# Ledger of designs, part 35: VH-VL binders against UPF0735 ACT domain-containing protein LBUL_1260

Target 1, 144 residues: UPF0735 ACT domain-containing protein LBUL_1260, of Lactobacillus delbrueckii subsp. bulgaricus (q049t6)
Amino acid sequence: MADYFYVHKKILPDYLEKVLEAREMLDSREAATVTEATERVGISRNTYYRYKDYVFRAKDPARGQQAVLSLLLADLPGALSAVLTCVTDHRASVLTISQAIPLASHASVLMSLDLAGLKGDINTLLADLKSLPFVKNLQLAGLE
Below, E stands for the ipSAE of ESMFold2; O stands for the ipSAE of OpenDDE; V2 stands for 0.75 times the mean of E and O plus 0.25 times the DockQ between their complexes.

## First folded at step 28 (VH-VL; framework fv_rolinsatamab)

Design v2 (from u2 with light chain D50K; at its last look DockQ between E and O 0.02; V2 from the best seeds 0.00; counts 0 for: pae E 13.7 > 2, off the site)
Fold by OpenDDE, look of step 28:
Structure v2 (fold): chain C 144 residues (1-144), chain A 119 residues (1-119), chain B 107 residues (1-107)
Amino acid sequence: as target 1 above (144 residues)
Amino acid sequence: EVQLVQSGAEVKKPGSSVKVSCKASGGTFSTYAMHWVRQAPGQGLEWIGIIIPFWGYANYNQKFKDRATLTVDKSTSTAYMELSSLRSEDTAVYYCARGRIGWYYFDYWGQGTLVTVSS
Amino acid sequence: DIQMTQSPSSVSASVGDRVTITCKASQGISSWVAWYQQKPGKSPKLLIYKASSLQSGVPSRFSDSGSGTDFTLTISSLQPEDFATYFCQQYDSYPLTFGGGTKVEIK
């Protein structure tokens, strides 16, 4: 039996969304402590600890919350840096990054992103990344 | 507590250059972005540019792109803003301001550095 | 560039008054607006950086609202220490831009 069901947030207490916000602040290190996070969002620490493991944002099927990108970069100074800058400029967060040893003047990069705060859509981000001259190949390896 | 301490006031002639420093303490340096903002006397705030010490990325307001240079010294947690070809209209208080990478609001500010450009 | 039109440029108010400051963006910027307080001879101080997200140490009498192009900072009950100049700022895209400021003065 499923432990979860979908409901519109309008019928829920507002502190649940605030719990999400607090958690997100902590996860992103925007807030250093639970106290800071909960104070900023306007809930008690007790409320946060009570619900932090049970509240989740719904995933938009049209907008994934996480993405995995496979990139082939020219082995040029600043290439990876520029990629990361582009990602952050789109309000995406880098969760993981793996760069292989450069081979034949190219480096393979596998990067996972948190798209929770993404500005625009994933296609815009991908387009901008592809527009970078040192990005020789880009594939969306996963979206969820 | 995070603190940004800037260099002292400067008086410059038109056409010269100024370099303002901003030393960060009480927190991480490389994992945040450093912005520069100026404020002319009695005026609003104007964004000059950003530098991300972590990977050395810098982006400039187009207005300042040809005259401003942002640099960092990670070993001393110090950011620098150099503005060349100074004009009288560059007279302002210049601020360094820290922001989260990707989220460009400013949670900590330097005390400001007055740069006066006069003949 | 995104222009942030802030209004009013100045407001005279008394302690206990409700003060409302508005910023209008020249284009849609979602909720990427921050608000700052600046006192004479001092650096700006961050008040709010996300909808209803107060910076640490900021009193609850400060609040913000809005999305898209219209944004509002509200001081529910003005205190003596609140007389200052307030600025909005968008961080939707480069270049980052500020409103012109609102000076809250004693009536």
Scores: ipSAE 0.020, ipTM 0.605, lowest interface PAE 6.8, mean pLDDT 90
Fold by ESMFold2, look of step 28:
Structure v2 (fold): chain C 144 residues (1-144), chain A 119 residues (1-119), chain B 107 residues (1-107)
Amino acid sequence: as target 1 above (144 residues)
Amino acid sequence: EVQLVQSGAEVKKPGSSVKVSCKASGGTFSTYAMHWVRQAPGQGLEWIGIIIPFWGYANYNQKFKDRATLTVDKSTSTAYMELSSLRSEDTAVYYCARGRIGWYYFDYWGQGTLVTVSS
Amino acid sequence: DIQMTQSPSSVSASVGDRVTITCKASQGISSWVAWYQQKPGKSPKLLIYKASSLQSGVPSRFSDSGSGTDFTLTISSLQPEDFATYFCQQYDSYPLTFGGGTKVEIK
């Protein structure tokens, strides 16, 4: 999620919320065409197409959320397995793992997590991961 | 240029508390970790703890866990270290120091705050 | 806690000398060591991190080496501004710990 920020809509132009409303009308079939949806919310088709793929609603906190973690692992047997065990003990699911070739004595790891079933909050998970002696430079790279 | 400006020197009696401030400028406060380190006169460096302003995560050296409290005020880009139940051995220069989140070395340091504890 | 034992405690040297400072960790810490310079009455300044990465603006006469438990900071040709106290720091695990320091003095 390096390409996205979370911002309060009050500091954004009003037409961005209208782009979201038009897309929702199309998804629900309340409007049959882009022309109909955009006219009902009061934006041009050009505005809709310009922004439709770049603006999204924040998800309801009760629905699943995805996180991206970046970290360095010591190149030791079982280091990755211990990280994965910690994640699953907190009831987060691993969606993807990308691991670069080890440099010196550590490997760079990027992983995506599904937080839908997370037992506690993400700060508790991050603290437990950071307490592992072979984890360095743990960073929450983004939320989806 | 990144700058960390700390509050001025303090003289305290045993049993009291002190709260040192550290105001950051020249960077995004919420995307960096703030550490606190102290140095007794003529002696080495001792790490107190870390706070990450973005989500309020704080972790402490176990030696200080029961007496130290790290906080931040994101609206003023200011970090705070409070140390309670002061003793004479707490006499030291207290530094705030900055690192990127996930990095545990300190690329910028405040000027230091001398705290003197004596009767 | 990982103990960082730094030696010597002080060294007397002349401008142009090669100065070597050693730091030994009580456990293996791979390459996770940083080095700092501190002048009297001043805050520490970062010199080297990630084993051999120089901080921006640090002269190339500063270098380090080592792995596992034994680490060395080298000043290849001492300059007048290099007279200071130097500290190593491990960042392998909490709590973060420092060496006791090495004071580099004019002979």
Scores: ipSAE 0.006, ipTM 0.492, lowest interface PAE 13.7, mean pLDDT 81
ESMFold2 (binder alone), look of step 28: mean pLDDT 89; pTM 0.922

Design v3 (from s4 with heavy chain S30N Y50Q S54I; at its last look DockQ between E and O 0.04; V2 from the best seeds 0.00; counts 0 for: pae E 14.4 > 2, placed apart)
Fold by OpenDDE, look of step 28:
Structure v3 (fold): chain C 144 residues (1-144), chain A 119 residues (1-119), chain B 107 residues (1-107)
Amino acid sequence: as target 1 above (144 residues)
Amino acid sequence: EVQLVQSGAEVKKPGSSVKVSCKASGGTFNTYAMHWVRQAPGQGLEWIGQIIPIWGYANYNQKFKDRATLTVDKSTSTAYMELSSLRSEDTAVYYCARGRIGWYYFDYWGQGTLVTVSS
Amino acid sequence: DIQMTQSPSSVSASVGDRVTITCKASQGISSWVAWYQQKPGKSPKLLIYKASSLQSGVPSRFSDSGSGTDFTLTISSLQPEDFATYFCQQYDSYPLTFGGGTKVEIK
């Protein structure tokens, strides 16, 4: 039996969304401490700790909210910048990025994206990225 | 708490260059974009460009592309904006402002740096 | 470039009043609008960065609405500390652009 179901925010206490906001502030390191985060959003620390593991942003079943991309880039000036430009042009937000030391004139990049504001769909973004000449390989490693 | 502290006011002659600094503290520096926005006296806000430290990526308003240069010193969490070939019209308060990568709104602002260009 | 036409340029209001500020985009920009408050001699302060997404610490009397080309910032009950200049900003595409500002003054 599923442990989750969808409900409209209107029927829920407002502190649940604030818990999300606090968590997001912490995850982004906008807030350094739980105290700072909870004070800013206007909830107690106890409320945060009680619900932080049980509240999630709604996800469109047809559109993932986050994606992890594995890229192999030619080690050329501007390659990563161009990738970033493409991602941002699609209004995806970069959450994390890891670039390995270039080997054999190529660099492996692992990048996680927030797709909450994505224009179009993930396939369009992937297609555009693949069209870049310095992108030698692209894999969607995760979508959620 | 995230703070952006900018360098002091500048008075410059036309044709010269100015370099404004913006030091970030209280949060991450490399994983956010640093934007630059200016505001002429009694006027609105004008976006100059942004730089993303972790990638060394910068893009500019076309209006400033040939005169503005954005740089960062990751070791000191400091962003720099250099504007060359200054004109009287460049007289403004210049702000650094932080934004998420991919989300081009500004959640934290520097206190501003007045740059006055006069003969 | 996307022009953000903000209106009115100024508004006189009293404490407790409902204040509405409008921004019109020259083209469709979905919901990629942010609102800022600026007091004299101070830097802008982020109020809202997405439809109905208040920045932390921003009072609930501030709200926004709109999509496409027409956007509205509403102060439901004006407080003394709310007298300031407000700006809209689009982040749909480069270059990022701002509205001309609305000065909320004491009546």
Scores: ipSAE 0.016, ipTM 0.591, lowest interface PAE 7.4, mean pLDDT 89
Fold by ESMFold2, look of step 28:
Structure v3 (fold): chain C 144 residues (1-144), chain A 119 residues (1-119), chain B 107 residues (1-107)
Amino acid sequence: as target 1 above (144 residues)
Amino acid sequence: EVQLVQSGAEVKKPGSSVKVSCKASGGTFNTYAMHWVRQAPGQGLEWIGQIIPIWGYANYNQKFKDRATLTVDKSTSTAYMELSSLRSEDTAVYYCARGRIGWYYFDYWGQGTLVTVSS
Amino acid sequence: DIQMTQSPSSVSASVGDRVTITCKASQGISSWVAWYQQKPGKSPKLLIYKASSLQSGVPSRFSDSGSGTDFTLTISSLQPEDFATYFCQQYDSYPLTFGGGTKVEIK
């Protein structure tokens, strides 16, 4: 969200991590009540309620999202296979490929990727794809 | 560690053929392209062609297209280059070289196979 | 076919010298150049790919520059193990082609 930042936890008060721990105990049912959870982690109930909806653990930015890429490929042997190898090397899975008839030695390609297992972030994948021979006009057409 | 081990030196007569092998070990054979490059004595490097084992696709330098044949045996992780109708100017060290599919530079090379074509 | 013209054909140099090797392509090849080192009786060894990416284990004294048609390999401070022949290679289009080589030899 627009109202959130990513910060290193070393610059945050220790009680914010305890709020996270208490919430996790409640979510996993390791603690049955807020009173039990907050007593176990050593914060007040008031502190928990004040922060519980505003502090979260960082998660992988991909979070199993899907991406749609568009690009121009040279109509040469091995061009598409190089793109697919690069995608597989980044641990993304190709869901669909749509390739137009080549025009002026290049073809437009749209592909949908499953990013659930993505190694690193989407920007690293895009940079490596853009660096491939015979790849032009690579664009992220959608990310959901 | 990736290794490419080539077959031994060959002495051939003009008009005959030679088949050089290149066995890959320590890596993934199917996820890379195998290229063949030769170097005549005292001269530079000349690309013969490539083969992509996973698809069995070969692409040749047009200079060699009618005489060179690239094949693979995926079960033994071995690539082959056959050159027919040999002439004295085909005397060279023949290298296999590995590159990522779609990345046409070579990160590992075989030790080379000297092919001598002499009367 | 893209012709790669490499110069000089040889360089006589001392340990610690800066050595510069040039390749010119017969047409624009963007940045799609690789550089190789070859010692006598040995196969070539990749030094640099994608213009500026050093292969793993290659010393930082090796660098390259250029785009379009003019490319340069630089060895900033020549070491005893650097006496060898160096080749450029274009991979913009088929067929893949190499420069004629530059022999770096002890002075």
Scores: ipSAE 0.000, ipTM 0.493, lowest interface PAE 14.4, mean pLDDT 81
ESMFold2 (binder alone), look of step 28: mean pLDDT 89; pTM 0.921

Design v4 (from s4 with light chain L96R; at its last look DockQ between E and O 0.16; V2 from the best seeds 0.00; counts 0 for: pae E 12.2 > 2, placed apart)
Fold by OpenDDE, look of step 28:
Structure v4 (fold): chain C 144 residues (1-144), chain A 119 residues (1-119), chain B 107 residues (1-107)
Amino acid sequence: as target 1 above (144 residues)
Amino acid sequence: EVQLVQSGAEVKKPGSSVKVSCKASGGTFSTYAMHWVRQAPGQGLEWIGYIIPSWGYANYNQKFKDRATLTVDKSTSTAYMELSSLRSEDTAVYYCARGRIGWYYFDYWGQGTLVTVSS
Amino acid sequence: DIQMTQSPSSVSASVGDRVTITCKASQGISSWVAWYQQKPGKSPKLLIYKASSLQSGVPSRFSDSGSGTDFTLTISSLQPEDFATYFCQQYDSYPRTFGGGTKVEIK
């Protein structure tokens, strides 16, 4: 028997969605610490740790829910943060992120995104990311 | 105490450009974003854009993207907002405001700079 | 763009009154709302941010509530120095946008 089921969030405590938001803030590095994230969304640290591994955004099989982006960034302070800010501004959630050691004043970044809450479409997000002056290359490595 | 001190009032002709300065003191400069907001007489607040001093990245309101230019001089902790092709509707008090990166509420504001555009 | 519809545009009140100002967002913005106070000829002053966090030096009579689309600023007991214009601001997305303002006037 499945360990999960679907319910409408209106019948759930609001802190569950806040846990999700806090996690997304941490994943995007918008919040540097769990304390910062939880304070921002208005839940306790304990609440976050209790539920962080059990809350997920619903997936719509009719749309792309996940994307993998490969970026080449200029090795500048805050470049990655700005990228992550752009991602979160589009209400995409960061699932994974990796940054290689800078080489020749550039850094390679690979990140996977949850697009369940994406505002607009993926092309708008990509366009905004490409408009960033320190984004030297951007590729959509996967979409599902 | 953090202070943002802006340049004085400006009177400009339509089609000209204006450059307003904002000098920060009493706190960090490079670790915060400097935002610019304007307020037309008797009107609300309108966000123009921000710049991150640490790497010079600027994000603009699309409304101003083609006319506004944000710059900084880190050595003097001064931010600049230049607005070109001025119109009468650009008449407003222009504010610089500090905001935390990733948390863009504005905790400190300049005193404002009145820019009057008239023929 | 996210529109912030603020109401009322003005309110007449007396010292000691409870004053409530509402801000409605055109879409869900979680709790990313800040409130500012502006007096004539002065720059806006940050009052509240980060889900009911008061800026340093702001009296406890100021409070906010709300999440999603409906937000409220409350002054529990209006003081003489509180007569001013108040603005909400969302920092959920770009461009950052403000409410139209609420002028709190002396009755």
Scores: ipSAE 0.012, ipTM 0.609, lowest interface PAE 8.8, mean pLDDT 88
Fold by ESMFold2, look of step 28:
Structure v4 (fold): chain C 144 residues (1-144), chain A 119 residues (1-119), chain B 107 residues (1-107)
Amino acid sequence: as target 1 above (144 residues)
Amino acid sequence: EVQLVQSGAEVKKPGSSVKVSCKASGGTFSTYAMHWVRQAPGQGLEWIGYIIPSWGYANYNQKFKDRATLTVDKSTSTAYMELSSLRSEDTAVYYCARGRIGWYYFDYWGQGTLVTVSS
Amino acid sequence: DIQMTQSPSSVSASVGDRVTITCKASQGISSWVAWYQQKPGKSPKLLIYKASSLQSGVPSRFSDSGSGTDFTLTISSLQPEDFATYFCQQYDSYPRTFGGGTKVEIK
């Protein structure tokens, strides 16, 4: 009964993402007019108007506001603090943290996050977390 | 309840440096960023940077990166801000600040340390 | 860096008056603005943060509104303890930046 689906963008026409980009340019005032925004992203004005009210980034139509992350954390000073700073910089709130005793040189960490204030989408947060040198096996273990 | 107590006022000559301390009590020191903010007399607030005590990681406002150094002493729960190559326009009250749980805005502020730069 | 432009620089008002203070961000920052009160010689005090949440112990006469680039703080009925300087702060990105302040004075 919901009017919206979640689909991976790979199976959608490329111009739908460009509609989103044009709308974001107008919202941020990087472009002053629809004509300017649509020219810059490479779509027609007609395409923009046809889809602008129906295509959204996943975070907006998502039902859940919580995520569970699983990762291996190197046993180094400040590793957990850096993960927490990354999460905070993305405007997510940590609800719980469970960390197992380190085995060899890494500890398993399970975190639950409140995503209500998240800046951007969850994949941007995951990409930044994966970029930390002491984080391994980062997985989104749950989302709701 | 977190309490932040800063070192006393200082008078410095141009070209010298100053190191302001901020002792934290009543909460967790090691995992939360400590921020530094300054306020010139009768002026607005200017963010200098933060440091994460457990990691020693510091993030600086680009305007201060060449002259500011943030450090911590975990054994005394004390954060430090050092500003070098002082100029008259560095005359300001310097604050340490942190959030209770968030990293975005500041629930707890030190009392401020006046640094006066004059000949 | 995101510049926060705050107006007015000062306002003279009487007890019981409604006061509105505005901040304009140099780029879109969604709703990520906090507001502080500062009395002379004192540290800033947090008033309002995420989703128009009042900090503990802050009177309900303080409220905010806005999204994108334009934000307001409203004091619905000034009290004697409200005469102070008020600052906005964006927390969308680093560096954290503040408005220039609005001094609310007795008329």
Scores: ipSAE 0.007, ipTM 0.509, lowest interface PAE 12.2, mean pLDDT 81
ESMFold2 (binder alone), look of step 28: mean pLDDT 88; pTM 0.913

Design v5 (from s4 with heavy chain S30D S54F W55F; at its last look DockQ between E and O 0.06; V2 from the best seeds 0.00; counts 0 for: pae E 10.7 > 2, off the site)
Fold by ESMFold2, look of step 28:
Structure v5 (fold): chain C 144 residues (1-144), chain A 119 residues (1-119), chain B 107 residues (1-107)
Amino acid sequence: as target 1 above (144 residues)
Amino acid sequence: EVQLVQSGAEVKKPGSSVKVSCKASGGTFDTYAMHWVRQAPGQGLEWIGYIIPFFGYANYNQKFKDRATLTVDKSTSTAYMELSSLRSEDTAVYYCARGRIGWYYFDYWGQGTLVTVSS
Amino acid sequence: DIQMTQSPSSVSASVGDRVTITCKASQGISSWVAWYQQKPGKSPKLLIYKASSLQSGVPSRFSDSGSGTDFTLTISSLQPEDFATYFCQQYDSYPLTFGGGTKVEIK
């Protein structure tokens, strides 16, 4: 097993961030091969293989995760309740909800969510919310 | 675990109507949209519309808005799709479908109902 | 309406081959695409949604990529049970629309 430190990236060679970028391109399938990924970010294949299993992005454990969602909600009974149920089923907590006056039978809604307990990732929550037939124009307005 | 069971095949004359049923079991019926999708022989899939049983709200593909009617019977957990003024081009397998959590991509599909329109 | 143009219409491949199927949307749809498998005489089966979220019970040899207008489904090592027709579906906006399908034949 290897020992790990948390270090500020300014004291590290910049090619380590390029290793991360190349790996992310391969994981997302933006690049199909190591050769393609490494050429695009400007490192050798040898550099990639040397470091790929030892360098990772850190998440600050002291940071809470919060998201701000913007959406249009149909003016129907139970529509907001269904949105809130979807959010809590994903283990996110609603911090605030602001609804504007309805325009053309839809209301603009702005929600702040606490994601500390989120099950899975936020994109899964967004896909499920977008799939609700009475939800339109869903946007992630902020992530903090 | 949701199961969708549809009514049997139909043979119809041009100009008539057909009503296909879709009985749901094993999950919450009222708050999830039930979608209808058709597939003509040798062709791709075409979305007809959805209905949300709790709201009684239906949304239709513009192509079908004047001929399709989506309804539900909440007491039997059954959705219905009626298509009127049938044409030979309406010959297709008609599916009901819904998602597990998401409402626009479909985990659960009925077995399909073949509707044949011929004179 | 968002048109989904799927290619190829069919592909013949050997067991173990990598098979790639593409869909092109007529306008940007972010990542809101799903992929289905349909075997003869059966209803479609969901494989992938949200461009990368693998449906429960779907083998890891299935994956997808893309954002915006260009999307791909990849079967990394084709198996005999993968003989089927595959469809993409956008769910960015109504009406929901599907690609024309790609028939994968094992030879």
Scores: ipSAE 0.007, ipTM 0.528, lowest interface PAE 10.7, mean pLDDT 81
Fold by OpenDDE, look of step 28:
Structure v5 (fold): chain C 144 residues (1-144), chain A 119 residues (1-119), chain B 107 residues (1-107)
Amino acid sequence: as target 1 above (144 residues)
Amino acid sequence: EVQLVQSGAEVKKPGSSVKVSCKASGGTFDTYAMHWVRQAPGQGLEWIGYIIPFFGYANYNQKFKDRATLTVDKSTSTAYMELSSLRSEDTAVYYCARGRIGWYYFDYWGQGTLVTVSS
Amino acid sequence: DIQMTQSPSSVSASVGDRVTITCKASQGISSWVAWYQQKPGKSPKLLIYKASSLQSGVPSRFSDSGSGTDFTLTISSLQPEDFATYFCQQYDSYPLTFGGGTKVEIK
């Protein structure tokens, strides 16, 4: 069973967003201490510690923000470059890359992408990747 | 903390080549792009190109594509920028700068390497 | 190539002042702009990327706005440590290009 669901923040107490703001202040070092952060946003330290691990910025549930792609590439010069060019042309960024040892003139690549700045949708990116001659197989292994 | 440490200042004659190194530490090396940017004295910043160590893939500013060569040594987490056929206008501080693959802003910079080209 | 026209080239300001720096792109570049701070003899330092995303450790007095062709960096209340040169940079397309810089000087 899913641990999360989406609700409009107007039906929630405002301290949840303040917890998020406090956390962001700390993460960015805008605030040096929890005390400073909580005072600035107007919540108690207790409130911050209670909810800091459970509140997150909302993402469009209809749009994945991260994707994991499993690719089988021809082991040819320019293959990986072409893939990267396509990914970057879609304004996605690479989070992780793993590559297996080439076997039978093919290389397996596992790539995780940040889609926060994606141009278009993930399906367009996948379609373009699949259209690359060096891409012999492409699988969306994960989307969130 | 991520640190980029570059090689020392260079003085070169016109027509010669220079190779600047940039050693990364405190973070991953292979899965980021290492960019090179230069800054002439009192001038703005000019992008030269980048290389992705994981792939050995390099992308160059067309202005430098015939003279610049980017390489890496993954075993030492060191990136290299070689610029050939040096001219006086190549006199500048050369920076290596790290960026995410796909989003090419630069979150960490080397301290810079002054390259002086003079007769 | 995409030209980033930055203005003003220099500005004199006092501590506490609001400082605004603008960059105009020669073509639409969405929000793919980053801002850097550079102090004399030092490397540039990333301040903001991808419209309002502050780099870790950057004070909230720094903010940016804009999309398309017009972009603005704002320092809401200038502090002594903020006197420096600031640069915009587009990463919409190759080659990556920078603005000419704005030197924020003490009045």
Scores: ipSAE 0.027, ipTM 0.659, lowest interface PAE 4.8, mean pLDDT 90
ESMFold2 (binder alone), look of step 28: mean pLDDT 89; pTM 0.920

